# Designs tried in a protein design chat: VH-VL binders against Rho GTPase-activating protein 7 (ROPGAP7). Part 11

Target 1, 201 residues: Rho GTPase-activating protein 7 (ROPGAP7), of Arabidopsis thaliana (Mouse-ear cress) (q8rwq4r167to367)
Amino acid sequence: LALEDIDGSPSFLEKALQFIEKYGTKIEGILRQSADVEEVERRVQEYEQGKTEFTFDEDPHVVGDCIKHVLRELPSSPVSASCCTALLEAYRIESKEARISSLRSAIAETFPEPNRRLLQRILKMMHTISSHSHENRMNPNAVAACMAPLLLRPLLAGECDLEDDFDGGEDNSAQLLAAANAANNAQAIITVLLEDYGSIF
Short names: E, the ipSAE of ESMFold2; O, the ipSAE of OpenDDE; V2, 0.75 times the mean of E and O plus 0.25 times the DockQ between their complexes.

## First folded at step 6 (VH-VL; framework fv_lecanemab)

Design c1 (at its last look DockQ between E and O 0.02; V2 from the best seeds 0.00; counts 0 for: pae O 8.2 > 2, placed apart)
Fold by OpenDDE, look of step 7:
Structure c1 (fold): chain C 201 residues (1-201), chain A 122 residues (1-122), chain B 112 residues (1-112)
Amino acid sequence: as target 1 above (201 residues)
Amino acid sequence: EVQLVESGGGLVQPGGSLRLSCSASGFTFSDYGMHWVRQAPGKGLEWVAYISSSGSTIYYGDTVKGRFTISRDNAKNSLFLQMSSLRAEDTAVYYCARGEWFGEYDYYMDVWGQGTTVTVSS
Amino acid sequence: DVVMTQSPLSLPVTPGAPASISCRSSQSLLHDNGYNYLEWYLQKPGQSPKLLIYLGSNRASGVPDRFSGSGSGTDFTLRISRVEAEDVGIYYCMQALQTPYTFGPGTKLEIK
């Protein structure tokens, strides 16, 4: 599991998530502002070398990017193509109550347990951050913009049946538009999950 | 420049309907919740409705529940208030306001339009 | 509904003098997260309302430092250290703890 090491101890990802929840809530632009890539790489390496605890004096932006790094390096998407499709279908429901119910069902019924747990854990962190937007200027949309591409990879990769008749014409412009739409949908889905977090989880 | 511009106000008879619009510019409209607030002539402010950035969360004041519908079109940077079954007491200047979300229950309105006047009279 | 009250309702002030407006809520506006969900707005004559204070004590962008918000729970105060002519208008407190959001009746600040 991405959240636990073999011995059952918190993983690098879990420790980083905890750090951000504790120290990231007051940081302007947390999860949005990129750290120096070399610093992120260095910190990952340091962890591998035995620096397994994040201390209060660490740069939250570096730790945030460590989270992103881990998510990018996962061998499979946290959310599968089928799960993305289910989320998208649920999101498209016009009735708020029905949408919430459908999202809840999609998450409960389509996600394998490890993936469901991982998604929920990350969304918990994201929800915590967004709940402090008055301090960090990261509202649900902003947080979603940063994290949605990492969570809903298949949607952005075009692996989900987007009923939108974009005739897959080989036109570069059509592909770009499709990609933009996918990105927007991903962001919107995650935004809704954050806005209605308490009703869904 | 960040700007909100209301339109659609006018004179309407009791029981009638009216649709207000608010056009947003100078900021990413889809990132913000939006509010309607009204002010009757010579009276104080009354909160009317809220809609979240995605439109998933909506709240109404008790006096307008069941009669008013708040909606938005993010592609057009537009906020709407569909009013039906209008009453004399609905006569007011209607303001749209940008509401920043910083929690499950907390919103503030940091940008306001100039307002549009709705008069309900026989 | 949360009932908001203000005092005084009329506040004549001499330019350069300090001013204070009280706002009370019928229930505590202190959230479990430690913040008070109380806002202050100013509506100048012939203008739209403007946000002054949010979360009880935070000044909105562009608001002069002569404005300050304080208080917790059910009792809140807006203070103006030195009133200027441009501060004339109606001040409203608003609770944003729960829906429906509710405004105080307003305090009209005038220059003597």
Scores: ipSAE 0.013, ipTM 0.563, lowest interface PAE 8.2, mean pLDDT 90
Fold by ESMFold2-Fast, scan of step 6:
Structure c1 (fold): chain C 201 residues (1-201), chain A 122 residues (1-122), chain B 112 residues (1-112)
Amino acid sequence: as target 1 above (201 residues)
Amino acid sequence: EVQLVESGGGLVQPGGSLRLSCSASGFTFSDYGMHWVRQAPGKGLEWVAYISSSGSTIYYGDTVKGRFTISRDNAKNSLFLQMSSLRAEDTAVYYCARGEWFGEYDYYMDVWGQGTTVTVSS
Amino acid sequence: DVVMTQSPLSLPVTPGAPASISCRSSQSLLHDNGYNYLEWYLQKPGQSPKLLIYLGSNRASGVPDRFSGSGSGTDFTLRISRVEAEDVGIYYCMQALQTPYTFGPGTKLEIK
């Protein structure tokens, strides 16, 4: 389980999310500022060797990248291709009120419960960070840009039906435009989920 | 007009201390993160330190950690670099630079001061 | 730490000719948000550094369109389509992906 270990105790991911919520809110560029790859790998290995608690003096950027590491290494995407399609369809509704309602319904009705709980937990941390943008400079759009590709990877991989609307031809610039559009859609979806977090969850 | 002016440089003996200042004008200082960057004679640029707009986030280059302290006073539109345990290799022109956001994605150095010279010599 | 390298370190150019400067990073500067955290700065003789390019390819305010930045990940290029006398100086790339932020060693552009 992503949020709990086999014995029911909080997982590495859950502990990292709690650390960011407690110690990351005042750190400028949290979730954007990257940590050294070797330092992140070292910290992950230390967890496996029994150093399972994050202390207040840990580097918040290392802990943030530990979260991203876990999301990349999950056996299956946090949000499946079909769930990404449901979110994209809901997002494309032009009325803001209908869009928010449709996103809420898509999440509540179509997501498997473990996936819904995981997404909601990660968005809770992201919402906490963006709610302190006056101190950390990470508003909902910035947080979404950093995290959306890890949460909605099938959308970026072109596995969603609605992404087949673009006629790319053989031009390389057309492929770059399609990729940029997918990235913008992923960021925009997560941004709405953060800005209207209380209405959706 | 947007302007940054450094001061406080001078000659100091090894092991000594100096406090550099950077005075900002023409913009809302409290909205921007600030950097110190230095350049030794005939050498390239070396990033020294950063402080966020609120002062809550601070980063240092490896060569100055534990010896230099960056701070700011938003009410006075001033940035500071307190330098302690100075060494010959700290001899450089020290630049103050403003960090600017682009669409919430980056903080790049769009405005630089003229620099103040620090010479560490017996 | 991210190590930045540049080539060439010395670049003599004929006035009006194009010029290219390469910058390499020891690790990818491409962030999950899709941006490359690579900046280019120019220091003209006797002057403070000035920003030319940010986020890999975005030209800073007031920078002529003959300057362009390209590349992704670990390989980046600054191009000047038509070198002018006023372009003489030292060009630095810098990574802003992680602290400590690090500059390349610089490339000295000279007119010949």
Scores: ipSAE 0.405, ipTM 0.792, lowest interface PAE 3.5, mean pLDDT 88
Fold by ESMFold2, look of step 7:
Structure c1 (fold): chain C 201 residues (1-201), chain A 122 residues (1-122), chain B 112 residues (1-112)
Amino acid sequence: as target 1 above (201 residues)
Amino acid sequence: EVQLVESGGGLVQPGGSLRLSCSASGFTFSDYGMHWVRQAPGKGLEWVAYISSSGSTIYYGDTVKGRFTISRDNAKNSLFLQMSSLRAEDTAVYYCARGEWFGEYDYYMDVWGQGTTVTVSS
Amino acid sequence: DVVMTQSPLSLPVTPGAPASISCRSSQSLLHDNGYNYLEWYLQKPGQSPKLLIYLGSNRASGVPDRFSGSGSGTDFTLRISRVEAEDVGIYYCMQALQTPYTFGPGTKLEIK
């Protein structure tokens, strides 16, 4: 539903994704270079006031930040805590072929259909960008670094623990390491989904 | 030894034009994005322009957009800044700087030239 | 555009004493990827600028360990633990989050 308005026409998010797929592939630093926050807010307001189409001459960095704005404003993460846990469990499989199969199964079997469609749609845009990395310098790792925190928010919030770990102290090094590991895992999961996109989707 | 050398500065009248050059040595020039940064006398640093390694992506500062053109010739290890419609406010030392896409997340200006002076006055 | 400010603009320091320079941005420099896109540059007298710190806190190659960067979002600090005579110059912060990239006004560090 995030991709469609009530009448079935493409939503603001879907139109922004289409724009980036068409015009963002040759833009160095797309999804990493930020736009002015006031310009992004103004563009969102213009859409609400009736400017419902993106034109070819719009700044791709503004449109990219419109995508991120919408993702941040969703009432819940694109990937729920239980779905993040399923992805993390599948990712930790060391055999590449088994890992890809498990990731495909986790997405197909544990995700509610709206969440699966949303994730796959966003990853399609990201895959398109990363396949032009020689021009835009946004390889799968770079695109994943910019987007994974928006897609896998529960993992970064510590809501996806695989075990009943009992944190028994004030070890700031352990807490900082756990936060860094969560961010690294989120990026790594999305990177694999992009690198093996055709096998997974 | 990584080195950048600017040239082409001088005295020019308001409304005139100048072309600055930056010669690169000691590294593979075509792998790096490049910047121009300027500093007016007694003033701070102002970022002027950026051009990507292939030349396909170009950004300008607000004060020079529409008047300056950044370009590069990778076969000659050279960066250029064509300045037109010059104003007294464009009087500055102009530096070229190498952009580093380090760690795939960032653009640092890690190597700078010594600068070339542009003076705009009648 | 992101407006950068610095405080103080002039900083006289006794040799061997610590020094701190504040940098503030009009918009958050914290990217969704978790990095703060804030850099520090030093321009020594008669020289071109040189990179000191990138991504808010990472020391560039060859920079002495008495220099450190900290902060997040809109507020950043460069600290020199023990000021030496060769540290004299003008310190600039710069945001690298979005174009146009913008510098702060500079802080002149002087020995008193």
Scores: ipSAE 0.434, ipTM 0.787, lowest interface PAE 3.2, mean pLDDT 88
ESMFold2 (binder alone), look of step 7: mean pLDDT 92; pTM 0.946

Design c10
Fold by ESMFold2-Fast, scan of step 6:
Structure c10 (fold): chain C 201 residues (1-201), chain A 121 residues (1-121), chain B 112 residues (1-112)
Amino acid sequence: as target 1 above (201 residues)
Amino acid sequence: EVQLVESGGGLVQPGGSLRLSCSASGFTFSDYGMHWVRQAPGKGLEWVAYISSSGSTIYYGDTVKGRFTISRDNAKNSLFLQMSSLRAEDTAVYYCARGEWFGYDYYMDVWGQGTTVTVSS
Amino acid sequence: DVVMTQSPLSLPVTPGAPASISCRSSQSLLHDNGYNYLEWYLQKPGQSPKLLIYLGSNRASGVPDRFSGSGSGTDFTLRISRVEAEDVGIYYCMQALQTPYTFGPGTKLEIK
């Protein structure tokens, strides 16, 4: 998917992920702190115009937002609706050991290989950041909160093949509650994948 | 095994020109920035020039600006240093060194054995 | 340009003893990203330089844990906990914060 250019060289996303792993670990609020939108747009344009490297003097918050920009603009979600359903079902298992095993199986058996590699690559960067939480203030829950909406979009959009209650279009309080529950589930799933990265991948 | 081999050194007269080459093997050359570093006889290390992995970003040390040109040929896994208007003070062993991977890691982790340039009449 | 200084310039050491080399920069090497862009290199007699430490305190691949780097801003130290005969050579610090990159004058470590 998004990790290599057509000539096999590392993509914009791959280079940005490596930059964050190298230079983002000591940055407080990395991945949470937003950069100026205009600055992010300028950096994306610079890449398209041939400045294809991230140097050490880049703003890590700008590079973090470049990652989010790429994920937001992907033609399809990193995790499909059916894969989100598989992850949510596995996550609901009460036994921690069975949950981890079920998540591993769901990923290995249901994900197309390119989607599995992309998710694993992004989680690797997120895992690296969260392992330095003492320095950057970004524990697994915090990193998951920032990234989960970009990784599990079908879950947040209500596209998963699970029990769903439909309301007429004028129940704003029920819509807000449903959105909050979906966001909490996405964050919780990504948090488990992050905390047990070595057992699942 | 990762290796860098310099060549092209020799004896040149003041005002002359010389082209140094560095041949890379054992790694994907096009992924790394590259440096030239020199060392005059009995003296310390002096950074000379840098070129990014793509060739788009180039920097020079103050003593060589306007006289030296760094370039690379990624298809041939080769780095070059074109030296012109050479002076006695340019006499040194010239080292090729591997720099950062795609601009993230500004350190020189692999060095060649060096090639000697002597500027004398 | 950033000027780098080292002390001592000559360091005779008894085998097995600890050694420390100081490096000072004319301006701070601490970047806004939280990293110190200071590196340490060792050049053994007749050999090319080898990277020991990067980003102030990170040991390069294959470097023994006897070597450690510390410091921040303008003052840095390279420490060898137990000097061995193979550690003989000239030690250089280098700043990689801004071009032109600049080396210190070098510290010659010799066995007594």
Scores: ipSAE 0.006, ipTM 0.519, lowest interface PAE 11.0, mean pLDDT 86

Design c11
Fold by ESMFold2-Fast, scan of step 6:
Structure c11 (fold): chain C 201 residues (1-201), chain A 121 residues (1-121), chain B 112 residues (1-112)
Amino acid sequence: as target 1 above (201 residues)
Amino acid sequence: EVQLVESGGGLVQPGGSLRLSCSASGFTFSDYGMHWVRQAPGKGLEWVAYISSSGSTIYYGDTVKGRFTISRDNAKNSLFLQMSSLRAEDTAVYYCARGEWFDYGYYMDVWGQGTTVTVSS
Amino acid sequence: DVVMTQSPLSLPVTPGAPASISCRSSQSLLHDNGYNYLEWYLQKPGQSPKLLIYLGSNRASGVPDRFSGSGSGTDFTLRISRVEAEDVGIYYCMQALQTPYTFGPGTKLEIK
């Protein structure tokens, strides 16, 4: 229940996402620029102590990092290994029209409802940010670069069966190439979901 | 200086294939979507294809769907247009152009000089 | 596909006079986000096209303030307040709301 607390009230994540949508759209480098780790930890701690709402005077970069903190700390990835595989399969379709349709189907048919809602909610915020790139300098590719590793963790961890393997080579070289390919695929998938958000959700 | 330089144009027979290249310099190529636009001799501009900054999203004009393939190599700052099943109607100057911040391909703010493709027997 | 039309197709102008070019789209170019996805380009003789206006009314970097874009939905106008010799060339409108992106037929502006 990442988006709602047990009593049905908006979660910390949902409140942070709303804050970024309202106050982050004109902030240069939003979601990319990091805040101090200690300041982020302090703000998370304040939430646990009852400061459960974000006010207009908060630092948007701190709130952005709070979103990343929550996603990183989730027990399981927002997108499971099997769902990552479904997205990667759809993404690799050569036809743009078929690719978009397959991505829509994969999300609608394969994802458990809570995971679909979570992904859609986060992408909505990301889409809002990238739609204001003339002001914040964060286009869909830049937003995807910041967020994809947090959304598609199993792909980065090598838990998706569809990844191409490298023939031969040393362990270190193979590991670096595999990591680069996984990161590129994750960013590319999220970029498509942002660019065609209205067609997919 | 921000520059785009096209190459690979030439004379090709109907039904043939040709690959165009576009080399980018003076900016971070991987941050921008890219377009191909063509212009037949004495005619107007016709949009051909778009590829997003990561290469994940691709769009084609109706006239070239199924025959042309756009691709990019961000490590080499290069954009490509692979053309197959060429027709006399494909005779044109081909321009590569940089899309702006929006990966939707809002507008083309930097253009190359163009490379000429002539499809004739 | 969205069909773009321009008028006039030929525009002879006296030096220093104002000029206006009209562009019409077969479908509305106004998106729910409030932007009109219409652009204007100028191709001077022997040169590559250059961006003049994006999102209906925003001047591109380096474009003189003599140029202005206006309109919404299906009707757009490019205005030049005082035509200079360097402004000769072919002017194209283009819609970028949906693929395939489409250009108008062009308007040739020349000095009388």
Scores: ipSAE 0.000, ipTM 0.436, lowest interface PAE 15.9, mean pLDDT 84

Design c12
Fold by ESMFold2-Fast, scan of step 6:
Formats: structure tokens, C-alpha cells, sequence
Structure c12 (fold): chain C 201 residues (1-201), chain A 121 residues (1-121), chain B 112 residues (1-112)
């Protein structure tokens, strides 16, 4: 239940996303700047103890880190290995028009409904933040750099079919290069989804 | 196009104070975080201080913390470094540098020519 | 604080020959976002430093393709495929993962 609690009310994640959309758009480095780990842990604990609402005077960096905490702690990635493969395959199309169309189709036709809904919801918040880059210094590339590893975990872990082609090495240097390429691909995919959000969702 | 010009360097006695300025032109100054980096004679580079585009976030190197104060005036396209309790080890060329923002850090895409600070009795 | 080291500290090179400089950090510069916050700067004699490489391997605008950066975590390399006279100077690596930002001691590249 990533976006809703068992009783159908908005989850901790949904409330944090709403807070960032309302109060985070003018905060420099939002989603990038780390809050004190102890403050993040304290705020998560407060939620568990019944402080389920975010007030206007909360630290936006703490709330941003709460979003990342929830995404890291999800038992499975928001985007599965097969869905990451579909996104990477679509992203590699050279024509921008065909690439956007293929990304839209991959998301609409391949993703399970809960995963599509979760990805779209998170990208909506990210798109809102990047739309205020003059105020917050977070353009689409920067927002994607912060969030892509949390959204496309299987791609970074080398679990996608296309990344298995790079298994020839066994050499640590080759493996580190492959990991860097995967991270660049993840950021690039999320960047396109943000820049063309209205065409894809 | 992009230009950073430092000024205010000079000779000062140990324990003294000095204020450095950096004048920016050719870009929207209020959009960029700014840094001070120094270089002692014949030595390497040492990062000194950072100030965010709005001025709300400030970081210092451990050697200068409590003695130096970074500030900016966006209306005047100016960056400042107020130095107090100066020591012989603070003798260096001081560069201002523009921080191009990257997710969790900055890289210094433009540097000024530097201004020389000499702390000597 | 993150300690940066470089090897060699002095690098005499014949013109047209390749050159490589190693940079090591006391802790990993690989962030959760998948990027290595490692940069390379060149300071030519009498000049201010200039950015060469950012995020481990990306060339800055205007930097010739003979320069390349590689590595991840704690071990990084700057390579020059064919050294030219204009490449003379001191090369510094820097970590921008956390404050205080720290530079390596520098590697002086000289023509033999």
C-alpha cells in the first residue's frame, strides 16, 4: 500500500508528496540536500506514533528524505525488472517522437496498474519541482539524478535483460563502468519522463 | 562573457582582519552558488567557503570556521569574504569560483584571477 | 574529512606520449544517485584552475577529447591520450560529495 493505508486514507508517502508539492517548490536543493539522519528517523517514528499530518512549518528537506526513506524501504522497486527493460528498450529508440510514443506504450501496456499509478504519482511531484527550477535549482536532470536510483532499482542492480550483455568482464573496473552506464541510463530515462510528462502520462 | 574579479587583498599583520570582494558579470549572479578557494605559495588548492544562490546555506572549511564569514549581495552582483583573526597560514591567493549545481554537489566552472593575501609581521 | 591522494606527484612526459594520473579517496565518492562526485582541474602556469572533468567521467565544455576520466568509488584515473605542450600544469582531483570539499595534492605534468 504505497499510496493508501489499509483503510483507504492517504499513506505517509502520499502525504509527504503533497507537502513537497505545496511547500517544497521554492526550497533550494529540494530532494538533493540531505537532512540530518536522526531528524528523518525521528519524523518517521512520529508518524508511527500518530503524527500523521505534515504541518506548514516542517523542514522540507526532512520531508524529502522521508519520501526517499519510504522508497528505499519498499520490499520491491516501484518499477520491476521487466518494466525497467521495457523502458530502457523504448528509451534507446533514436527518434524522439518514436521514443516518447514507445515510452508511453510501455508504461500503459506493460506496467501493472499499482506500479504505473505509483510511478506516475512520484513523477507528478518531481515534475512540479522541476517546473520551479529557477527558484529551487532543481531542473529535470537534477531531480532525475536524485530519484532515478530509487525508482529504477533493477536497472542499477543489473537485473534487466539488456544489461546482462555486459557480463563478459568479471573485472572490477568493467563492472564499475557498467554500473556507471546503468546509472546514466536510469537518470536519462527519468529525465525524458519528466520533460515529456504531459505526452507520456 | 562570464567574468569574476577579486579585490581587497593585501598585507595584514597576524591577528588582523581583511575583507575580500568578488565582482561578477556576464551571468545572472543570483542563480548561482559561489565559492572561495585559496592557494598558499607553492602549495595546492584548499576549499574555503560556500554560499548558496539565495545566501541561506553556508559551509566553511574547518581551518577557517569561526574566523571567516562568507556573504553576498545579489543586487550588486558581489560576493564577500570577511576574514578575522588572520594567521600566517592564511597567506594565499584567494579565488572566487562559480558553482555549477549538480544534484548533491558543485563543480567550479568559472574562476576569477585571484587576489593575494599576505599575513606577515 | 575525505582525504584525497594522487600519484604520481611529478609526471615528466614526452610530447605525443600518453599520460595517466591516479586519484584515490579515503572513502567512497559514489552517491546513492549512482554518480561519483569526483572532479579534475588543471592549473596552467600563472593561471587560475580550469575544470576538465566532472562526475568522474564527463568532459567540461571546451575540453579536448584527448582527456578522459574513469573510475568509481575510491579509485579514479585521468588519462591524456596524446600529451601536447599546452597540457603542462598541475592537475588536481577534488571530491564534491560532502563538505568540506577536498582537493588532492596535485600532479605536476612537465614536458621532457
Amino acid sequence: as target 1 above (201 residues)
Amino acid sequence: EVQLVESGGGLVQPGGSLRLSCSASGFTFSDYGMHWVRQAPGKGLEWVAYISSSGSTIYYGDTVKGRFTISRDNAKNSLFLQMSSLRAEDTAVYYCARGEWLSYGYYFDYWGQGTTVTVSS
Amino acid sequence: DVVMTQSPLSLPVTPGAPASISCRSSQSLLHDNGYNYLEWYLQKPGQSPKLLIYLGSNRASGVPDRFSGSGSGTDFTLRISRVEAEDVGIYYCMQALQTPYTFGPGTKLEIK
Scores: ipSAE 0.000, ipTM 0.451, lowest interface PAE 15.8, mean pLDDT 84

Design c13
Fold by ESMFold2-Fast, scan of step 6:
Structure c13 (fold): chain C 201 residues (1-201), chain A 121 residues (1-121), chain B 112 residues (1-112)
Amino acid sequence: as target 1 above (201 residues)
Amino acid sequence: EVQLVESGGGLVQPGGSLRLSCSASGFTFSDYGMHWVRQAPGKGLEWVAYISSSGSTIYYGDTVKGRFTISRDNAKNSLFLQMSSLRAEDTAVYYCARESWFGYSYYMDVWGQGTTVTVSS
Amino acid sequence: DVVMTQSPLSLPVTPGAPASISCRSSQSLLHDNGYNYLEWYLQKPGQSPKLLIYLGSNRASGVPDRFSGSGSGTDFTLRISRVEAEDVGIYYCMQALQTPYTFGPGTKLEIK
């Protein structure tokens, strides 16, 4: 259920990504604005029953939520815990040029090809949307905020932070701060990948 | 080759209606937003209307709001401008134009040759 | 609505000389994404308009390097380093930051 079905045809995810690239660029709040949950569930069910193509008259917000539904339901994160660690290490480099180079290397050297391909495909759609921010009001930071938790799940789960020297020992406020920092790091990493998409991929 | 051809212009009396068409060829019409731009005799360019690739987003210039309707038929590679309650000041050459984009940019890269609308008694 | 003004409205130029056209907007055309949504179009006599410059300073494909755009916010300039006979026509700036999109009144460039 990544980008291709078992028979090699485009998956539900790939078709939804193509739809957003074609019809979503001028929709204000695309990827952020939620559609009716009942309508999203109905559309996913229709796909399973053979309505496999998205037509021009589909609601882009419903299709956007279909993308998020698929990503949430994936058995494993698009980016593994070890790959998240590699991205976080590269992102922490303070020089912009070195950071971009390190992110490119981390992706090329540590990502299995299916994971790299999936991440690149999703980022291509996200880059397309954020490039039209004057029309849709979704800049790279806004798009990253919506999508990063679905792409970098291990980072948000705390599975990647091997050098965290802080342990509050059941301190709830420290746990909330750690979670907020992880979310901010995920968003920041995806934002860089979007802003420098052409240099990294 | 990429081409846009307008049609449907003509002479119409004040208060009348006309429907302009723009036929697209040489590209996947359904992937592009489209504009209508007009030019009165001896005057400058005036933006009239925009429609997104899917048809879901539509914008109008203030002078035509409530009187003109932009629409498209992607299966027929055609853009339309339905003009109602026409006035003498609507007399102009009407151009259709394709909106191309890349990255943060968008622009009207392909224009038709125009179709002339004359509103007079 | 954003009002666009141009100066001069008439620009007679000697062949080979440089030419400069000013465009001003009533509101800033700088978007939060860091780009100015200002475009320049040229309409040659009897022809449809053609794109010259987009996002303030980016030359469109096929446009000669003698054309350049500059400026930010409310003040923009189109420059032609050395005018050729084929450059005759009316030059329009246009803002595409917000609807309704609005054109300047045009600057007519003529050879002396």
Scores: ipSAE 0.000, ipTM 0.446, lowest interface PAE 15.7, mean pLDDT 84

Design c14
Fold by ESMFold2-Fast, scan of step 6:
Structure c14 (fold): chain C 201 residues (1-201), chain A 121 residues (1-121), chain B 112 residues (1-112)
Amino acid sequence: as target 1 above (201 residues)
Amino acid sequence: EVQLVESGGGLVQPGGSLRLSCSASGFTFSDYGMHWVRQAPGKGLEWVAYISSSGSTIYYGDTVKGRFTISRDNAKNSLFLQMSSLRAEDTAVYYCARGEYWGYDYYFDYWGQGTTVTVSS
Amino acid sequence: DVVMTQSPLSLPVTPGAPASISCRSSQSLLHDNGYNYLEWYLQKPGQSPKLLIYLGSNRASGVPDRFSGSGSGTDFTLRISRVEAEDVGIYYCMQALQTPYTFGPGTKLEIK
């Protein structure tokens, strides 16, 4: 239940996403700047002990890190390994129009409904933040850089079916290049999903 | 084909009001921030106003703040500039310009042909 | 407000010669995200302005590779490697780092 508790009420994640949408849009570096790890852990623990509401005076950077904490701790990635493969295949299409259409189809046709709903909800918050980049200095690329590793975990872990050729170097160099390419691809994919959110969702 | 067509310009007396319109076609209007930029005869470019894609964020140039109001109607693909308390110094060609696509970091990638506003007695 | 300055204000050029236009800002246009929020526009006689360069050095779609932008922080340059007759017009730099967005005074490029 990533977005709802068992009783149907909004989850910790949903409440944190709503807080960022309401109070985070004017905060420079929102989602990029880290809060104190102890403060984040304390706030998560307070939720578990019954402090279920975020108040207007909470630190937006702490709430942003609470979102990242929840996504990191999810038993399964928001986007599964097979879904990451589908997104990567769609993203590699050179025509922008065909790429967007293929990304839309991949999400609609291959994602289980709960995964699609979760991804769409998180991207809605990310889209809201990037739409206020004049105030917060977080454009789609910057937001994607912060969030992509948490959304496309299997792609960064090397669990996707697609493999790129490496034309030179030693095993260690090849592995470092593959990891860098995976990180760049994850950021690029999420950037396209943000830029064309209205066309894809 | 991206097109921006301005209308509503004309001759108006000092202290008067005028409403400019910009009709957008060839792209998804609601995905883009929009700007008004003006140019007085023989002078340089002066940024006038900005409105974000959703309409939630609005900025004005110092010379027009409190006198001009920017607005948009995404259902009609239209941008507006309501001008009040017009002065001789507001005489210019007014351009509608397409701004950022969700913070793309580049602005004014397409401009209309402009509409002329003349403030004279 | 950020004040934009251009030099020269008038630039007569022989066809086929290179040309350079300088733009200076009163404060750094380099943001923490690594981008310089500076753009270059060309306004040909009787026409609307056209975007040439965005984020300091990126050529806009359809702009010939004769045009290049360089610089960072407060000092920027627009270069034309070989001026053609169609390049005549007024060149403006603009900062988009903060509101109000401000243009330079313009540089008029003329053929000798």
Scores: ipSAE 0.000, ipTM 0.436, lowest interface PAE 15.7, mean pLDDT 85

